VHH binders against Putative uridine kinase C227.14. Designs and how they scored, part 35

Target 1, 235 residues: Putative uridine kinase C227.14, of Schizosaccharomyces pombe (q9utc5)
Amino acid sequence: MALQVDAPDVSSYDELYNRAVELLKHQQRVLIGLAGGPGSGKSTLCAILAKAWNERFGSEIVKIIPMDGFHYSLEELDRFDNPEKARALRGAEWTFDADLFYSLVRLMKKITDRELYAPSFDHAIGDPVVDDICVEPKNRILIFEGNYLLLNKPPWSDACKLYDIKAYLPVEHSVARARVAHRHLVSGLCATEEEAIERTDRNDMINLTFVEKNMVTPDIVLQQLRLKTVKTSSL
Below, E stands for the ipSAE of ESMFold2; O stands for the ipSAE of OpenDDE; V2 stands for 0.75 times the mean of E and O plus 0.25 times the DockQ between their complexes.

## First folded at step 18 (VHH)

Design n3 (from q2 with Y104F; framework vhh_7yz9_2; at its last look DockQ between E and O 0.84; V2 from the best seeds 0.77)
Fold by ESMFold2, look of step 18:
Structure n3 (fold): chain B 235 residues (1-235), chain A 117 residues (1-117)
Amino acid sequence: as target 1 above (235 residues)
Amino acid sequence: QWQLVESGGGLVQAGGSLRLSCTASGFTFRRYYMGWYRQTAGNEREWVAYITFGGKTQYADSVKGRFTISRDNAKNTVYLQMNSLKPEDTAVYYCAAIPEPGDFDHWGQGTPVTVSS
């Protein structure tokens, strides 16, 4: 008999895919800036979309470049005027090397015929890893994803002029708060639920509000990922 | 106003070596890839090599195994060690920050390299 299971419904994002593919008729590389606040689910969405779109296109045309690799390192934060505050508020816009991010976006737009490298963030190390993500010429759709990609503040706003498509994934604050607090607890960043909620309210929710109040107009507002029931092979 | 100053070029016999240097100022060096390009009269500038933020390198096929790019972030300097030079390597060599740091593409005077047979 057929089995019914839930699977991600990626058809809600066909407009984004079709816009990107249409642009590829006129240019070698398409840059998508995909913003969403903490707890929006943007990283999970991007991973699901990249997998689905690469299968649909028949090659690894999509590469994801998370903004997290552009954190200032802990060593760099220790050189700030108030290192303890900088570490405590890690995740706020000013704890990212935005100028490095802008430099990389310009680089990826300009150079399309060679391997290039972007930094990643390694959660086991707790710090950025330089040159960890390889971008190849076949990666013609680059999805930059992160909290501040559409922030209306230089140099983030300068990068917005380079994205071919600006996408935003909104999230209800109560959903974001619950997701982020849970993540802090299960990751071991916080030892208790009370600590996780306090950190979320003090840091992540402030960052979410900051983005919402200071965002450039996106080209497309995305829906939260939904599931659909599908049938598997019968037994 | 940012600047790149190339040096170290000259005349050399085929099979010889040269080391080019490029000193940068007016921008935060570590935030840019650095590269070398070369140009012969009447032709477009062609890419030779680049070096990433973390020191990974890539080379044009024509120079692989013979040229080595390196950088010293403390000195804001990028180098090109050129070994086993061929007459085909004769060109004016330019360094570049990738992408360009300012509003305009600007190239320095370059450093000429002439390889005699």
Scores: ipSAE 0.656, ipTM 0.853, lowest interface PAE 1.5, mean pLDDT 90
Fold by OpenDDE, look of step 18:
Structure n3 (fold): chain B 235 residues (1-235), chain A 117 residues (1-117)
Amino acid sequence: as target 1 above (235 residues)
Amino acid sequence: QWQLVESGGGLVQAGGSLRLSCTASGFTFRRYYMGWYRQTAGNEREWVAYITFGGKTQYADSVKGRFTISRDNAKNTVYLQMNSLKPEDTAVYYCAAIPEPGDFDHWGQGTPVTVSS
């Protein structure tokens, strides 16, 4: 079953593109903070946008920097006052190294003429990979994507001040819940549907509500992607 | 308050070697790139090298192949091994955390390096 992504509702994405391109006329690098709660589809959207924009420019002008790379490592979580709780609630705002994130955003803002590196996250290992994402001078549009990028508390709010564009991807709670539960099941994080649903309700939906209640006003609100399920007829 | 303390400078003959050290305090060392700069009297501060979180390194063309930057996060220390020194390398060397903390002077006193002909 190939998921064919219908042409994104052209209006909000084109607006985001046009704003970024306009800024590039006057500055070397544009920082976009793209926030969305769990199950919002932000990672998929960013990948689609990056591909489309890079094709349009004829170069890798867009680089995505996921917030997932800024998780505290498992080893670091073990140093928390309650390691078991820290691991169980991994994905909550306080389980990310927000100070490191803020440091990196400042770095990317300040230095535009040299290679820089950001961390990624390896889901198979369950830990960040240090210096895994190379950011080059040709990468003139950086899209930071994550749950907590537009939070109204420091240091997230301080990083938010550095974004040239604050973008938010809203999602209906029912859609988010279904997506996240499915992800937990398919990834093997949960063994049963019941377990997946329970985890989603206890962790991810709480985090979603937290994001919605504690975010700064975005510059642009993005539309959800319309995904068409194309039934590949097995010839 | 952030503090950077450089050491290891001195007088050396051309072709000689020095190892500079910089010890940082007052901030979480591992969350910053570290760099070395140098400055001569009446000139702007020049970038020499920097090291990433994970230990990737970059160098100015003038020192590439001769200088090596390294870090020890457990000691909050960054090093600059300087080999094959030239008279043109004579300067005061400064350590820095990257990015610069906005409103804070993060520069140390520097350590002087003099390379004689």
Scores: ipSAE 0.843, ipTM 0.924, lowest interface PAE 0.5, mean pLDDT 92
ESMFold2 (binder alone), look of step 18: mean pLDDT 79; pTM 0.798

Design n4 (from r3 with V58Q H106S; framework vhh_gocatamig_d2; at its last fold request DockQ between E and O 0.91; V2 from the best seeds 0.86)
Fold by ESMFold2, fold request of step 21:
Structure n4 (fold): chain B 235 residues (1-235), chain A 117 residues (1-117)
Amino acid sequence: as target 1 above (235 residues)
Amino acid sequence: EVQLVESGGGLVQPGGSLTLSCAASGFTFRRYYLAWYRQAPGKKRELVAFITFGGKTQYMDSVKGRFTISRDNAKNSVYLQMNSLRAEDTAVYYCAAIPEPGDYDSWGQGTLVTVSS
């Protein structure tokens, strides 16, 4: 009688959830660094996990802090030695303010009893927005997510010493390539499939390879999200 | 070398006003929250106020409405405007960056505020 629908199968991530909740018995805040390269699906996964875990816990215990809020602003990129190159290669590791990110991670670890603020990225403006994400004391699990969170290069590697759990979402290169090229077409960044593939190969796939070859060992290697069929009454 | 230099303290009457200043150097100022702490003689150091990257502020309950923290990133400076001062505000005031720049606690000499008639 009940309708059957496909829903994300979050049970594959119960180990991560259970480790985080167990740590909460002994500390006010748990920091998760969740890395994955371009096209890995990490942002979608994090959003799904946060929703599911908040529902399971019964409050907004999880807050996501995306790395994209730590891009250098366009104004800041214009002060680089080669501004045209900096804008064209936005998304490469060196186009992020990694020291600001590290400062924010240290801040969130140190102060757990007050409202704090982290930057976000406004896609309509195409730039970061300072103080846009509010982190409250009730947000006891912080998921930082981004391409370079586990990069074995200071200060990213210094931030790794502060995550309670280091998680990595791998992706097969052919899958990542297809996903990113498709995104470039749909977003209008590229006009043709050939242009999108070329851009993906010269930028995004280089960034993915860089991360894979220079990564701190994660605590957990995550599986790609799968669907399962559920009845509507269980949703 | 990380350096935070407080100034502007002094003797002031109850109900009076005073502006504290803090000059910072040796770190990239905009990447940190800034804060004022105070320590009365024989008591623990306590957080008075802090200001975020973008200028949002928070205050301890007893100073809310009387104190205003501000920052000037161009001058690498943080300020505390103290109005309606009370005897309980008597303390050495310290500024700090949060988290601390570098690997260790770095407290300046502070600036003494004495509220007495």
Scores: ipSAE 0.810, ipTM 0.910, lowest interface PAE 0.7, mean pLDDT 91
Fold by OpenDDE, fold request of step 21:
Structure n4 (fold): chain B 235 residues (1-235), chain A 117 residues (1-117)
Amino acid sequence: as target 1 above (235 residues)
Amino acid sequence: EVQLVESGGGLVQPGGSLTLSCAASGFTFRRYYLAWYRQAPGKKRELVAFITFGGKTQYMDSVKGRFTISRDNAKNSVYLQMNSLRAEDTAVYYCAAIPEPGDYDSWGQGTLVTVSS
């Protein structure tokens, strides 16, 4: 019996959709900055929205550009004053190339009629992949998603000025903590649950709090995805 | 101070080759696309080619297969190899970073390429 995973209900995000579509009547490309702290579910949400909206349009109108691609490489971190600390705290705001991100956002704003490229992040190798995400002219809605996209600190704040829509995905700290710890364990980043929890508390939860306290006012606050718990009927 | 200094222009015969160089300073070179523009006498400035962060390239149609843009991040330099030059390639060639670094709003002096028999 093929578990028909019912398409997630994305109707709660129609406001964001409608705002983007309305802007497209007057401009070639819409930039959405979608911020959420660690464990907020922003990456999953963006993927679901992109799929749903692309299907709705009948074309790849939405392109997701994750902030993860803008990590400093491991090699670059080794050039920091304290390389050990830089690697240990990877994911903190200062471990991202914010200037590169800002440059790319400006580029995407300026050029809409040519293929452009953004970096991705390869979790297996732990480094960005340069020019891995192709942004085409048909991609008229760009969703930048990441932790620090709405940060009230330059150059992040400068990038915020370029977004047509600033979206924020809040999350309860307890939920975020559980999600992040689980991710660390499942991904193999941490060998034990204890280690995963410790890492979450020392890094990710600090980063979450930092984002919440230092963000610009969003245009729209998004709801968490209601994932229908597929009750596996125990036959 | 942001600086882009073009060099390598000169007089060349049709069918000849020339390599233009641009030395950049005053900004983090790797964080920008790089481009060559040209302006022929009495014409508007046009984008000739650009190169992405990772070295992907795009060209205007008239120079495809003849021109090659490349970058050297270690040297903060961008190059334009021009082969099979034509009279219509005669122009002042300018180098640029995309988007403009900081408040850099001025074009350099460029380098003149003259293709004439």
Scores: ipSAE 0.871, ipTM 0.939, lowest interface PAE 0.5, mean pLDDT 93
ESMFold2, look of step 18: ipSAE 0.789; ipTM 0.899
ESMFold2 (binder alone), look of step 18: mean pLDDT 80; pTM 0.800
OpenDDE, look of step 18: ipSAE 0.847; ipTM 0.926
ESMFold2, fold request of step 21: ipSAE 0.809, 0.772; ipTM 0.908, 0.889
ESMFold2 (binder alone), fold request of step 21: mean pLDDT 79, 79, 79; pTM 0.796, 0.794, 0.792
OpenDDE, fold request of step 21: ipSAE 0.869, 0.867; ipTM 0.939, 0.938

Design n5 (from r2 with I58Q H106S; framework vhh_vobarilizumab_d1; at its last read DockQ between E and O 0.93; V2 from the best seeds 0.85)
Fold by OpenDDE, last read:
Structure n5 (fold): chain B 235 residues (1-235), chain A 117 residues (1-117)
Amino acid sequence: as target 1 above (235 residues)
Amino acid sequence: EVQLVESGGGLVQPGGSLRLSCAASGFTFRRYYMAWYRQAPGKGRELVAFITFGGKTQYADSVKGRFTISRDNAKNTLYLQMNSLRPEDTAVYYCAAIPEPGDYDSWGQGTLVTVSS
């Protein structure tokens, strides 16, 4: 069953592209903050956009910087007042190092002519990997993607002020819930469907609502990708 | 208050070595790139080296192969090992966080390095 990604409704993505390219005429680097709640599909969308735009430019013009790299490590969570709660609610806004994120965003804005590094997140280990994402001068479009990038709360809001484009990817709650629960099960984070659903409801859906209620006004609202399941008819 | 205190400067002969230190306080050291700058007499301030969160380093061409920047996050300390010093390395050396923490716009006092026969 080959998932053919139908050409995204060309309108919002093209708009985002055009805005970024227009800015590149006048500045060396463009920062895009792309926010979406859990299950929004933001990571998948960013990957698709990055690939498409890089192909179009004939170079790696786009670099994705996921917010996941800014999780507090498990060790750091263990230093919280309630380590059990901190681990259980990992993914909540306060379980990220927002100050580190803000520092990095400022850095990426300030320095455009040198190689820089951002953290990634290793899901197998369950921890960030420091200096894992290389950002080069040729990467003139940086897409920061994450849940809390457009929060109207410092220091997230301070970082948000540095974005040239604020993009938001909305999602229906039912879709988000299903996606997140499935992810928890497939990843092995949860052993059972029941556990996955419970975790989704207690954490991810709350976080989704939190994002929706506490975000700044985006510059652009993006559409969801439409995935067509092509049934390979067995000849 | 954000503080960066440089030390380790002095008079050294050409070909000699010095190790500079920068003690940082008033901010979370590990959340910043760190850098060494220098200002020679009558010249502008220039970047000498910087170090990433995880310890990756970059150097000005003029000091590459001779200087080594390093950091100890546990001690909130930045170092600059300077080997094979040259007269043209004579300057006041400053450490900085990149970007500056908060509204910190002030440079420390720096430490003077004089390379002379």
Scores: ipSAE 0.878, ipTM 0.942, lowest interface PAE 0.5, mean pLDDT 93
Fold by ESMFold2, last read:
Structure n5 (fold): chain B 235 residues (1-235), chain A 117 residues (1-117)
Amino acid sequence: as target 1 above (235 residues)
Amino acid sequence: EVQLVESGGGLVQPGGSLRLSCAASGFTFRRYYMAWYRQAPGKGRELVAFITFGGKTQYADSVKGRFTISRDNAKNTLYLQMNSLRPEDTAVYYCAAIPEPGDYDSWGQGTLVTVSS
């Protein structure tokens, strides 16, 4: 929690931290599954939490493992029955290698005494990068973050049995829509605002709705981030 | 059904070399770390080496610099090149997927390596 947060109740971040620390008294590694749909701000929140918690501990006890490294590669999507559809709808649950994700979660829970590696996603390449994230024994809290971590569908739901704490970051649909559409425009994925909104509606918002309707019950519902605003005045 | 079939063991003089292989089936090989373990007579199984999804490797100190683990995801095959063999390397060698891919133990029959002169 490196940023000032202007929200009515941020005790959920402290609750998450306190639960994780309590578990660390009795186990080497704590696994947190942190879910939120597209545009929820989950990656930003996780980065803020990890920085704050690592500062409190004076060490890198938190490691973030984003689900986006578990996308099927573009080459793999090209082997699907309908590759054009698979590429167009990339980000949908079925465009992720969920079995690989589940295998990694089991691996990280089982082996805590040596370096292990997880894939990442490189936005400049537009594809996953194998073995890009190093997880060390000192990383005693692993935050898995992504759209589908709490999805009530195997193998995602099997991974839920392995998370010590299930956390969910909700987002208002209008906020998510605006964030995602803006991201599409700024990244150059879409040339116009109308195209960005249409892409958001036909892909990202469908994925958000899917998550909301098909998730297991989280242990903690997290408050949205809101950066503190200061009024300016003339000198 | 998960199957792991080790081969390539045998009797070798000290200083010799062997190459072990492990044919894997019944699971999607690329989704698992793979490892070699060994079990000396009267001892428990111990980790010899493992290899990540992308080919990064780690070795037990006792074999570092002498053994090389590798994988071929296209052939669903794991390998262990064993050089400069010592009598202390005598063991049954087993391959394994990490984590276990099925409901049953993933151990194969193993392949015996005997180093003596």
Scores: ipSAE 0.768, ipTM 0.899, lowest interface PAE 0.9, mean pLDDT 89
ESMFold2, look of step 18: ipSAE 0.754; ipTM 0.892
ESMFold2 (binder alone), look of step 18: mean pLDDT 82; pTM 0.822
OpenDDE, look of step 18: ipSAE 0.875; ipTM 0.941
ESMFold2, fold request of step 21: ipSAE 0.751, 0.764, 0.756; ipTM 0.890, 0.893, 0.889
ESMFold2 (binder alone), fold request of step 21: mean pLDDT 82, 82, 82; pTM 0.827, 0.825, 0.827
OpenDDE, fold request of step 21: ipSAE 0.875, 0.875, 0.874; ipTM 0.941, 0.942, 0.941
ESMFold2, last read: ipSAE 0.753, 0.727; ipTM 0.888, 0.885
ESMFold2 (binder alone), last read: mean pLDDT 82, 82, 82; pTM 0.821, 0.824, 0.828
OpenDDE, last read: ipSAE 0.875, 0.876; ipTM 0.941, 0.942

Design n6 (from z2 with Y104F H106S; framework vhh_7yz9_2; at its last look DockQ between E and O 0.70; V2 from the best seeds 0.78)
Fold by OpenDDE, look of step 18:
Structure n6 (fold): chain B 235 residues (1-235), chain A 117 residues (1-117)
Amino acid sequence: as target 1 above (235 residues)
Amino acid sequence: QWQLVESGGGLVQAGGSLRLSCTASGFTFRRYYMGWYRQTAGNEREWVAFITFGGKTIYADSVKGRFTISRDNAKNTVYLQMNSLKPEDTAVYYCAAIPEPGDFDSWGQGTPVTVSS
């Protein structure tokens, strides 16, 4: 089942692109903070945008830096006052190393003439991979993507001040709920649909509401991608 | 308050070696890139070497192959092993959290290195 991404409602994405390109006329690097709650489709959108923009520029001008790389490791969570709770609620705002994230954003803002590195997240092992993403001088547009990038709480809010563009990807709660539950089931995180739904309601939907209620005003609100499921007819 | 204390500087002959140390306090050491800079009188401070969170190293071309930067997060210490020293390496060496102070208030007093021909 090949997911054909219908041409996104081109207007908000083109606006984001145009704003970034305009800034590049006057500065070496542009930082975009792209926030969206669980199930918003932000990771997919960022990947599509990065590919499209890189093709347009003829080089890897866009680099994505996921917030997931800034999870506390499982080992670090075990050092919390309540390790069981920390693991159970992994994905909540306080289960990320926000100070490390802020440090990296400052670094990427300040240093543009040499290679730098950011962490990624390996879902198979369930932990960050340190220094896994190489950011080069040719990467002049950095898209930070994550749930809590536009929070009005420090140090997230401090990092937010460094973004040249604050972008938000809204999602209907019913859509987010369905997407997240499905992801939990398909990934094997939950063994049953019932378990997946329960986890979604207990954790992810709470986090979504938290993001919506505690975010700074974005510069641009992005539209959802319309994904058409093309039924590959079995030839 | 953030504090960086450099040590290990001194007088050495050309071709000799020195090891600099910098001990950090007042911040979470592991959450920062660390680096060495050097400065001569009347000149701008220049970067020498950086080390990432995970221990990847970046060097200025002038010191590549001769200098080695390392870190010990348990000791909040960053090191600079300087081999094959040249008179051109004579400077005051400073330790810093990266990015530079202004965004980070993290300059030490520096340690002087003099390489005699």
Scores: ipSAE 0.832, ipTM 0.917, lowest interface PAE 0.6, mean pLDDT 92
Fold by ESMFold2, look of step 18:
Structure n6 (fold): chain B 235 residues (1-235), chain A 117 residues (1-117)
Amino acid sequence: as target 1 above (235 residues)
Amino acid sequence: QWQLVESGGGLVQAGGSLRLSCTASGFTFRRYYMGWYRQTAGNEREWVAFITFGGKTIYADSVKGRFTISRDNAKNTVYLQMNSLKPEDTAVYYCAAIPEPGDFDSWGQGTPVTVSS
């Protein structure tokens, strides 16, 4: 691993790596679907894994494709039947363009011999950025990461049939709630702790519960990181 | 049911130009990469160009600098502008949605292009 963590249990991370590299012996590209609810720390974990695996493999074999790039844009949300509700509940499953995501997963499975592009999400802009992530043939392991990657609902569940490995990062609800509320305060989305907690309860915690109740069985359940020098681990 | 209809092919002298068009129906056009392939008699179909969801273009080495792919999402149409044509560009040209929108592969009739010296 690139980061030095205090005596953490990394056996699940090694298991994921070993399964992925075994598959590379028989196929050009390995697709990993890595899910975790709001406040789980999945993005931080994926970044750490990608860095460590690329160093261990000796090349940029891993590329991360966050689900966040598949948000409907603010302009698109303004065309919904209830735009105020859509903006207020942004992050809920139905505020993502799931069919576009599924199209991209199918594309990445089919085409492995030339560069392709995926959207990203820019938090400073607050909107998706088209064609921002370049996937090259050398990127033989793709980690898709997001809240709904393992959701047992079409088309998310159709995409699950295409992942070679399904991984899940669980989080205790009290930990998730605290992390998300703190993030809302620090980002300036909410002015007070009371407002941040209220927003977290009415949106993010509902989304977390929805995922937990409606997910396909993962192949690997991942352990949480406990990092010595990272200030906000849920990022 | 989805379909793709190619047009604009024909006979042209080496060094000339043609513009191909492809109109799509029966699927949500903006959610797919679009592309062009070409096929000569007795050979497998060859990739020519892709255009992404966001309009970024990707080309085979053999056509870079000579061909330009574009899309118009409002018209469900993808184009291929072919300049500085060579006899080696002679083929039947097909457009494609990537990945396939349905459960089975479907190709249009194609549009034949003949480049003579």
Scores: ipSAE 0.768, ipTM 0.898, lowest interface PAE 0.9, mean pLDDT 89
ESMFold2 (binder alone), look of step 18: mean pLDDT 78; pTM 0.777

